# Miniprotein binders against a7ua95r516to809: the designs that were tried, part 44

Target 1, 294 residues: a7ua95r516to809
Amino acid sequence: ASLSLLSISDLVPDLQFIFFWMSNAIEILYFIQQKSPAYMQTIELMDDKAGSKESLLSATISANEEAMTILEEVIMYTFQQCVYYITKTLYVVLPGLLDCNPFGTEPSSEQCRRAAGVCVCAVCVMPEAVRRVVSVFQTTSDLLQQYQVHSEIQSQMFAYLFFFTNVSLFNQLIDKGPARGWFQRSRVLQIQASVKILLDWAKGAGHNHLAQKFFAKFCSTVTILASPPQQLSQMSWKALCAEHPSLKPVQLHRILTQYQLMAELGPLPIWQPSSEDEAYIYRTVDLLESFENH
Below, E stands for the ipSAE of ESMFold2; O stands for the ipSAE of OpenDDE; V2 stands for 0.75 times the mean of E and O plus 0.25 times the DockQ between their complexes.

## First folded at step 4 (miniprotein)

Design tg2 (at its last look DockQ between E and O 0.04; V2 from the best seeds 0.00; counts 0 for: pae E 6.4 > 1.5, placed apart)
Fold by ESMFold2-Fast, scan of step 5:
Structure tg2 (fold): chain B 294 residues (1-294), chain A 83 residues (1-83)
Amino acid sequence: as target 1 above (294 residues)
Amino acid sequence: DTLELIIEAFRLIAEAIELARQGRYEEAAEILTEALRLATEAGSPLLQEFILLLMAAIARLAGDEETARRLEEQARELRERAE
């Protein structure tokens, strides 16, 4: 395993080994589940002499349950190994998504160039940084398909990868955003466009529900930051909290404070919590999200 | 490489299951014995326990209750050492 490599493609041979192992463990689990009832029926049909039938039935149930438990642990272990290597690769490429500009580069389409500028070409293209993130997701999808991993496990894999991506992007934006200028409106619009590319990929891959669920926090954050000041100033603190339930009050307050500074607004007269709400904000555990909390 | 040993063990497990589906229980047990050796070399008590329980299930399907019970006892001893 080449853990220092920046490309998901470099990890494919190692990941193929782990996916092959996981796929085989799943098939063995299915085999046991299918064969156990048939063998139980065979025991039920045998003559019960000296109580041997109940003894054999009990032993078979116990053995199958133990085998299934171990197999589930093997599947979990291989799943965690895949997640570890894939998320390590994601962690390296994700910060680039916050700093790329899908609007900054003219479309490189030769079809548009051949039109001699007659038609309006798309100004939003997939930046290299976004392509690297999409490549991680696509390679994962390809490997799951290649090794015929069951759909439930595929869904769990992408649920975790989207969860990880959301937490990583949110933490990077909150922690480094102010210093990097990522809260500036033009930057936020670029980030929003880049995130849309990821969400569109997820929809095309059949994971729209998972993407909507697990990207909620980061999507709420960029939605707030992209909102006009007049729109936000019309909402009470309680209304803002209700509209963005995926954000903790302390996170929402931080986002609004940064939004105020970047938009050069005065003090936050509308976004000040009550005495009780202020106590709640200051008592909440952490500003940054934990990768282990979900 | 530990991972390569584990992958090879699973290839053998898949082959043994196919042999068992054909009623070839003795051949399946021989293949699983080799898988157990690889799991032991890989240092995976979890995989060793799984293979022992699978061998026990196949022995039971073959009508060899005594071998099945012995293999299940070996699996329990292994789990107790790991715990």
Scores: ipSAE 0.014, ipTM 0.307, lowest interface PAE 7.5, mean pLDDT 74
Fold by OpenDDE base, look of step 5:
Structure tg2 (fold): chain B 294 residues (1-294), chain A 83 residues (1-83)
Amino acid sequence: as target 1 above (294 residues)
Amino acid sequence: DTLELIIEAFRLIAEAIELARQGRYEEAAEILTEALRLATEAGSPLLQEFILLLMAAIARLAGDEETARRLEEQARELRERAE
């Protein structure tokens, strides 16, 4: 099936299966970790007939360690599969977020119309492009809750998904933004509003800290680009670096250069990189974010 | 697929644990017997050992110390053969 036709809804049956297994493996692992000491104590209290006790303890320890290792592998594998399928779906819907006009009267999605009542939920009032992204995260959240996946694994899942989303959006904005007009102030304000809706969802879902952490780079970029020329032209390179520590010097330099071109500003000496950063602004290899560093 | 067999064995283990928590020890033992079959088919002596030890623990919970001891001995013999 072409990636373009893949919806999160189409993946739900496969994801349900994987989440079921992941949850079960986590539960068993937790059970072993909790019950193994008690089991060992029970063996220790048994009558030591002819050294059988020590051998049984050793056997039990080894069997538990191996079982835990296998379970950890199953958990890791199922986690990776979930991430793989969910990120494929995100890859398809994320570009729409950058093109979204949240201020336009986009027709409400057909799905909320089928519920006979005007659902005034925050999701129903979202622009379609934002709703598609939120739907991926919401479906993931619902599945994690449905299968009672351990909270730590839930946090790791969302951390990775937010990381992936940030990298994808940031790289697209930096690479394609100038050519697609995403650096135009009106378009930037649309992007900023769309991202705010996503962040508000994440806050409502209990993932506020993770969202703030992992979206920092994209949010910083959008914040700079959304700034009025009169305001941004008063900020020094050093001040911008301090305010946006998530941006590498090369990234900040690229953003400011493109902003200058878009706003038809002349050379701004105040944006001149420091002598310390001057060598780093030419490291084009560091311009785009990598998916591998997570 | 070996991984599928292992995954299915762990599903059965999880179900058996839940049954045991409910005091349904006979049903738990039956399910673990199937898990043991899958572990054997997967060629995992360690998983077989684990299942046998779990069966022994459940037998003790059921008050069948004789069965528990037999299962522990089977687990030991399996380990000694794998070493």
Scores: ipSAE 0.019, ipTM 0.361, lowest interface PAE 5.8, mean pLDDT 85
Fold by ESMFold2, look of step 5:
Structure tg2 (fold): chain B 294 residues (1-294), chain A 83 residues (1-83)
Amino acid sequence: as target 1 above (294 residues)
Amino acid sequence: DTLELIIEAFRLIAEAIELARQGRYEEAAEILTEALRLATEAGSPLLQEFILLLMAAIARLAGDEETARRLEEQARELRERAE
């Protein structure tokens, strides 16, 4: 088992094996589904010599359903194992996105001047923390395509990976953001740039709609935190709820409280919750997202 | 009948997977050997290939990399003949 290493490259042999199981189980399931109607028609055309035609039909239906159930269980199990191993590697690399500076100084600036005619070094170098996350997504995509996994299952895989990424980043930001200084505007702009690189990857890989759906909570959070103070302070609570429906009242309230502190807009609350939300803004049990909410 | 053999082989595969989850690799391999016999009798190269690769995974988990590579080669040979 390579779980203790938690690197996607160290897990590739295990993932290759699991994807092979999944892909073949899907093809066998299709074979049974394809053959079953023809076999049932053959039974209907038989001469009923012993009066056993109904018993044979019943046994065939039962056998077919049992085979499909077992195959569906194998498909579900292998899918869950892939997601488990991949998300373990994501868990290790995702926090780095919140600490990295995608606008940072080039360590190879001397080398860039020497080779300026062949590349634009500042725009050609992806920050290491972002590269590690993209590598997990890209390796997953390459494996799914290598084993010709059904496109609907590929979409479900990335839906869960984006869901996991969103929950991990959001929870880390909310939970550790005050102590780590992640609510400062300069840091939020760095985080926003890093997320844009991930969204660009998802769009190029054909998963734009999934990324927009499943990153919504984290992206809404970053969008609010990156907003100019004059613009945000003029928006009502109701308008912010409508613009950011992915955020629960307690989450939006926490984000706005931190925003007000960092933008130095005074100690008095600026955003007044609607009467229907008043009871919900202090539900701290609802503050963090569950990884089991998919 | 071919379909009955395939269904029986999948029942054995499910039991072997459960044994492997418990770390009982020898018992899982024994059950998969019977599943392979049924898949061979059924004339299903896809199922034979699947079972061989399961056996290779279990061998690798048990630390027997040489057996795992041998089984993977057998599975590859079956795939090429069936195509």
Scores: ipSAE 0.015, ipTM 0.371, lowest interface PAE 6.4, mean pLDDT 78
ESMFold2 (binder alone), alone request of step 4: mean pLDDT 87; pTM 0.854
ESMFold2 (binder alone), look of step 5: mean pLDDT 87; pTM 0.847

Design tg3 (at its last look DockQ between E and O 0.32; V2 from the best seeds 0.00; counts 0 for: pae E 7.7 > 1.5)
Fold by OpenDDE base, look of step 5:
Structure tg3 (fold): chain B 294 residues (1-294), chain A 83 residues (1-83)
Amino acid sequence: as target 1 above (294 residues)
Amino acid sequence: DTKELIIEALKLIAEAIELALQGRYEEAAEILTEALRLATEAGSPKLQAFILLLMAVIARLAGDEETARELEEQARELRERAE
């Protein structure tokens, strides 16, 4: 009940504090790393008063190592907290993406209605369910930029968020898809269009490579399900494995089995797994993706 | 807020390092004294120990070996308590 009311906007004050802390810790860490050689050189150039240089160098190294360790712990902790809060928000909004009809005249969001002009920005033209997901990512991006978080940390954060999103969407589609009708061609086409909007946003935000990498499994699943029966029935198991290398044999087998049921196709010998894959197609433990493998 | 105290202490540490690199050791030591106060208030023995070690380094740079040894000993004692 309480999680359903959590919006990314409600978390912004807490996230701002965490991002501020993270950014400062990163800045200080890089400062120490960059200035440490110059500092050591300065000590080395000092007059050696009774062997004090070696002691001073050792103490400086030890102090820097301790500082770096503390700062790394702070960065890791703040990163984890950001991911925790953001993924909670994603967890709430992601199911709406699978139920979204992007081809429907959904009323423009209330926020865009306040601007007397039709905002034609890419976000304003998005279906509400897609916009909610994009809003989480956009808010994250804006905060990272606002606090000038190092680009590597930004990339790691988006990598994790895209990973989480892919796992969540994939698992929901595989587990609940048949029961919710998400495997129906019309619904799949809606999902495909919604995902395309998200990927287009990611491309526009400069995260195209990360999005392509981490959404590969979900995109492959949607691509297979969106394929016309006439086309997909001509593709062999081996060809499908080669075209969709992100899918495990058990996952591909499950998708094809559910597709066959939905399309009322009889058994297709061409989709028969290879002898090499036959041992793996029934490993149901490998069917759903884990959140721990990142 | 403990988090705010830590952030403020870290900023002071960065400033103190910059001052020390400029040979402004007295000013750096004064700033680190404030950072140590904040770290103590925040209840972070690790951060306190680090600040004390940095103060020891600055004391040596300033030619005060006695103070440096005392600060290193204090830092060691704090580390041993934090483990």
Scores: ipSAE 0.016, ipTM 0.378, lowest interface PAE 6.3, mean pLDDT 85
Fold by ESMFold2, look of step 5:
Structure tg3 (fold): chain B 294 residues (1-294), chain A 83 residues (1-83)
Amino acid sequence: as target 1 above (294 residues)
Amino acid sequence: DTKELIIEALKLIAEAIELALQGRYEEAAEILTEALRLATEAGSPKLQAFILLLMAVIARLAGDEETARELEEQARELRERAE
């Protein structure tokens, strides 16, 4: 499909076609895998054609291997195409989660608590920026269900989408945060509220374990930035590293530097890196994450 | 065009597999015969060989081992010529 149509709804017809290919290739692969052992056993029980039996077994093994190879290539190709189109859409909408918007004066947790007596759904108060991201995830989920894509492939799809989301949000926060004011206390609380809405969607959609696994770096960053100064200042560098293992030393150092600046805690560094980590806090090649899988 | 032929062949393959899962083997084989014609017109030996192997699997499930053997031989010959 055309990349000039970056709305997920405009890409649905092309995605429907790609998911059709993928789902059918997976079913053919399953069919061959489930029937192949029975075929081999049937051929092995054949007698009265000893020479032809060995030839038939060899041909059947070769044919099955070729079919499996073709199907694996089709599945890989269609998966990559889905990911390509969906992430291009995500790339356009994800920065809005970090920007100032009329999310409200309250964190999403407080909004959910205040609505609990009448409505437990956050959709009624969901900011437009969050709704656009959720729409991409929900449309993807709907398409996977519509075409009955195997659950393992669905999990792999969302694992990648959450990984992509984490990398995109983290990199933009670190790289653009100072210039965009995203480290200011009010902005951090807004970002935290937006992330909680996203995580609530993932939990309700049955992807809680994937979201917790693949959002770890961004969530750790937001957790540190949202921490009260008294609580955070009592934690040593070593303790912070242990509580946030997803953050590299250069990343943790950058986050703490921005925290100290925005909380107006003075110019003297509060958190002293260990001697072993001090060699790594200036390795700028490690600051931003790669969009490629680790 | 060639891409349209390949896409249509893949749609027919999906329909044939659905029929085979329902135990409707002869209907599946007939649809795969059409898929094979499309793959041949598209000039895709890889897809042709794949369709022949799937037809062989379905023939064997239907109890027609002679047809399955012939289809496997055709797929092997086609792969050798394409290499």
Scores: ipSAE 0.013, ipTM 0.330, lowest interface PAE 7.7, mean pLDDT 77
Fold by ESMFold2-Fast, scan of step 5:
Structure tg3 (fold): chain B 294 residues (1-294), chain A 83 residues (1-83)
Amino acid sequence: as target 1 above (294 residues)
Amino acid sequence: DTKELIIEALKLIAEAIELALQGRYEEAAEILTEALRLATEAGSPKLQAFILLLMAVIARLAGDEETARELEEQARELRERAE
């Protein structure tokens, strides 16, 4: 009964208020944009003897520009508030994804019966930790649809949420992974299965392209760590860089070093950076991903 | 709710602009006066200043240059006080 921890359901009334405000601001903006051409045409058709037509046109343009600026600020503010509350909730639930075991979990959702088939039963066999993350995404989708928020803004919202999730999971795995045993093969396979459930949800929700774009780094990391030692040892540094372009040289080197330690491959220098990459590999500022997109 | 007051004020501003474009300046000014009340209740000096400037434009279009100048001065004072 901790009051310091909030579930997504606790935030629904506040999020409903913010989405309602955002939706209304967007509708007012569209109203002004749609009315402007018609009124400009009406002004153009007016008889004008004293230049009053030019004065009215200028005044209308100025008033519309100022109103649109204020509405854009309101939309931006409400968007930032939604992002803040949703990502704060995600931050609390995401680490659980790295510790859960999706293998052997019993089916718990009506979604499994609706989908029908063995392939979809893997999605229905959902650990509580994965369900909490999916619930945040599903509640966000439901609210955006309920308040009929424009599709471009919906896309921007999920682009940012997937970006945030990818960065959070990647940073947690790289920073905390060694101490928590997350680089062990059995744990990596569990993480891979959990991530697949999230990606399958995104595909079902119509966000497959955004998920593929924004989860690329974390997916590459998990793919490398889940690779058999025989397969990975046959690849050169250049080949690994080419296969995983989303990873920076310093990130790829850290992942391969952890893989080597966990697979007990010994001191063999199997993966060596090019001379051009060597200086970049030890840049600590490039190891962890930033939450700021520039 | 402060945010709902701002949304309602913005709707009234859109309606007032539409009335002004039809030459219905007195009705537009009346609607903007209500929008100004909501903006004041919401505690938004930036929105208040915008509404006053819009009222000034409408007053000038109606031929009331003195009222327009007084409204522009009020808007300037509000913007200067906003820290």
Scores: ipSAE 0.012, ipTM 0.255, lowest interface PAE 8.7, mean pLDDT 75
ESMFold2 (binder alone), alone request of step 4: mean pLDDT 86; pTM 0.831
ESMFold2 (binder alone), look of step 5: mean pLDDT 85; pTM 0.822

Design tg4
Fold by ESMFold2-Fast, scan of step 5:
Structure tg4 (fold): chain B 294 residues (1-294), chain A 83 residues (1-83)
Amino acid sequence: as target 1 above (294 residues)
Amino acid sequence: DTLELILRAIELISRALELAYQGRYEEAAEILTEALRLATEAGSPYLQELILILMAAIARFAGDEETARRLEEQARELRERAE
């Protein structure tokens, strides 16, 4: 019940209010930065027969500094509030991505059947769990566009949201994956397909570079788990680390160990680290990724 | 006098932004109207334009697109005359 309170649709009015003030504060700050020099120049060109020119310049500088300080504070606060509300919503909907099956979904609506043939109705085939996550990102994008927030701030917003999503998904897969059966290859392929839908959305929205950068760790993890056991057993530890630089050695070792336990390998050679690799792997005890580690 | 008017207008702009963030749009608009009067009396087209843009933003958020468009047009006319 409480979880439904974090729905993105329910937060839209609050988010509109916050985006409104963020956008306006940014525009006013930009206006001051662009117009203030011309106004200052006008004061400097005054005759100054009354001896008031220096006082007027000092007052104008002081007034501009006060206005800019307040605007910068508003921008920072509103950005932090947007991130807070959006990530709380993401936290609720993200676990669904790890449990959904996009391969079993067939369109049943008449709208999808009318599209027929060469055109695929993406909204009709998208699983509900994936749609909930995409909806959060799409609503964020729509609000940033509606209030004409500068592209640099948009990029910073999505960088943070993708970072949060990656950390959340990675930590859940590592912490809960074995107990939930998520390390089974069939389940990993479903997760991979669901994440691809999310990444395809990011590409369409113009955020492909950010998505590639900030989803690297989770994508590497899913790629490893989706790889045939025969392929993994033929690779050296050095080669595995080189292909997955986003994973810490201890994280990679944990993933491989859990995958080895879950997989039906038969008589295939089992991957074994060298004594040098073991020393390197166990240099840290941190298995989960944290926001503080960056 | 001119200096005092400018400083008071900026103080009112700051206050109006605080009120608007608290959802007090009507009070924010009243404060900005007073700020516009002071900026006009000071003969500062720079501050007049800034205040009109702020008023337009508040009107647009309140759903009054016609008022927002009119205020933006007034700001543009002031810019044209000052240049």
Scores: ipSAE 0.014, ipTM 0.377, lowest interface PAE 7.6, mean pLDDT 74
ESMFold2 (binder alone), alone request of step 4: mean pLDDT 86; pTM 0.830

Design tg5
Fold by ESMFold2-Fast, scan of step 5:
Structure tg5 (fold): chain B 294 residues (1-294), chain A 92 residues (1-92)
Amino acid sequence: as target 1 above (294 residues)
Amino acid sequence: DTLELIIEAFRLIAEAIELARQGRYEEAAEILTEALRLATEAGSPLLQEFILLLMAAIARLIERLKELGDPEVEETARRLEEQARELRERAE
C-alpha cells in the first residue's frame, strides 16, 4: 500500500490493518509450531500394519513446512511495512527535537483546556516537537497492544525504532550541528532535556533496556557535550574512550573538537588520541552512522 | 461501509484463531469463511489473501486430525484443502 500522509494519526488506519495481519499470522505460526511435534509423535506411535506410516509422516511434514513458510513470509512482509511507514514518519519529526526548547516552551491555553486529567496535561507541557516523536512511539505501542502482538515481535519493533532514532539524531547533530549552532552549550542542554523525555517514555513503556542499548551513541554524545569544561578538561583521551565505548575514535574526536571550539578552550586540542586512534581518525573520512541494521 | 466490512473481517479472523488454538477447527473454518465473504465484499485483495492463507493452515490441521478419527469434519476439510490447493497454484 502507498501512503502519502506523514502524520502518525493519518497512518493509524493503515497500520491497524498491517498489525492485525501480522498478529494473526504470528498466532497461527505459533499454533502450528506447538502442535506439529505432537502430530509427528502420534504418527510415529501408530501401528504400521499397512506400511502407510512413512507416507503420512512425509505428507504431514511437507504440509506443515509449506504453511509455516507462507506464514513466515506474511509476518516478514507486514513487519517490514510497519517499520517502513513508522520510520518514514519519524524521519520527518526527529529533526525538530534538536531545535526545540523544553525549558522555555509554554503550551497553548487552548490545548490545555481540551485536556482532561494530569496525564493529558503532561502533553501540553511537553514541547510540540518532542510530543510528535513520543506520539509515534506511543501509537506504535498502543497498536501492538491492541492487536496482541507477541512480546518478542514488540521488542524487535522497538529495537529497530530506537536504532533508527539514534542514528538519525546522531547523524543530524554531527552533520548539521556546526551550521545550526547545536554544539553551543545552551542548545546541548536543551537537546539533553528533550532526549531525557524520550528515554523516560521508553522506561515507562517497559523498554528501558532497549533504549539504553540503542540510544547509547547519541546519549554519549550529548553527555560529553553537556559536561562542564572544568570536569571534561580533567579527563584523558583514554578515560573518555572507556566511559563512551559506543563512540568510534573519529566520532569522539569530532565531538571533542566542537566542544573545545564552543567552550573557548584555546586553539590547540587538549585531548590527544592514542597513536592507533590518531591513525584511524586521520584515515577515516565519513563520521556518520549507517541506517543498515547491524 | 467498506471500512466497517474490513474491521468486522479482522474481528472474525481473531475469533477464528482463538477457536483454532482451542482445537475447534471446524468452527474456526466457518468463521474464516464468513471473514472471506466480508473481505470479498469490501474489495480487499490483501485481506482475501491473508484469510486464504489461514484457511490453508487450518485445512492442514483438520486433515491430520481426521486421520486420527473424526469423520464429521470431512466436508469442511475437503473444501479448505481445495482452497489451499488454489492458493498454492496462485503462488506459482
Scores: ipSAE 0.006, ipTM 0.246, lowest interface PAE 9.7, mean pLDDT 73
ESMFold2 (binder alone), alone request of step 4: mean pLDDT 69; pTM 0.558

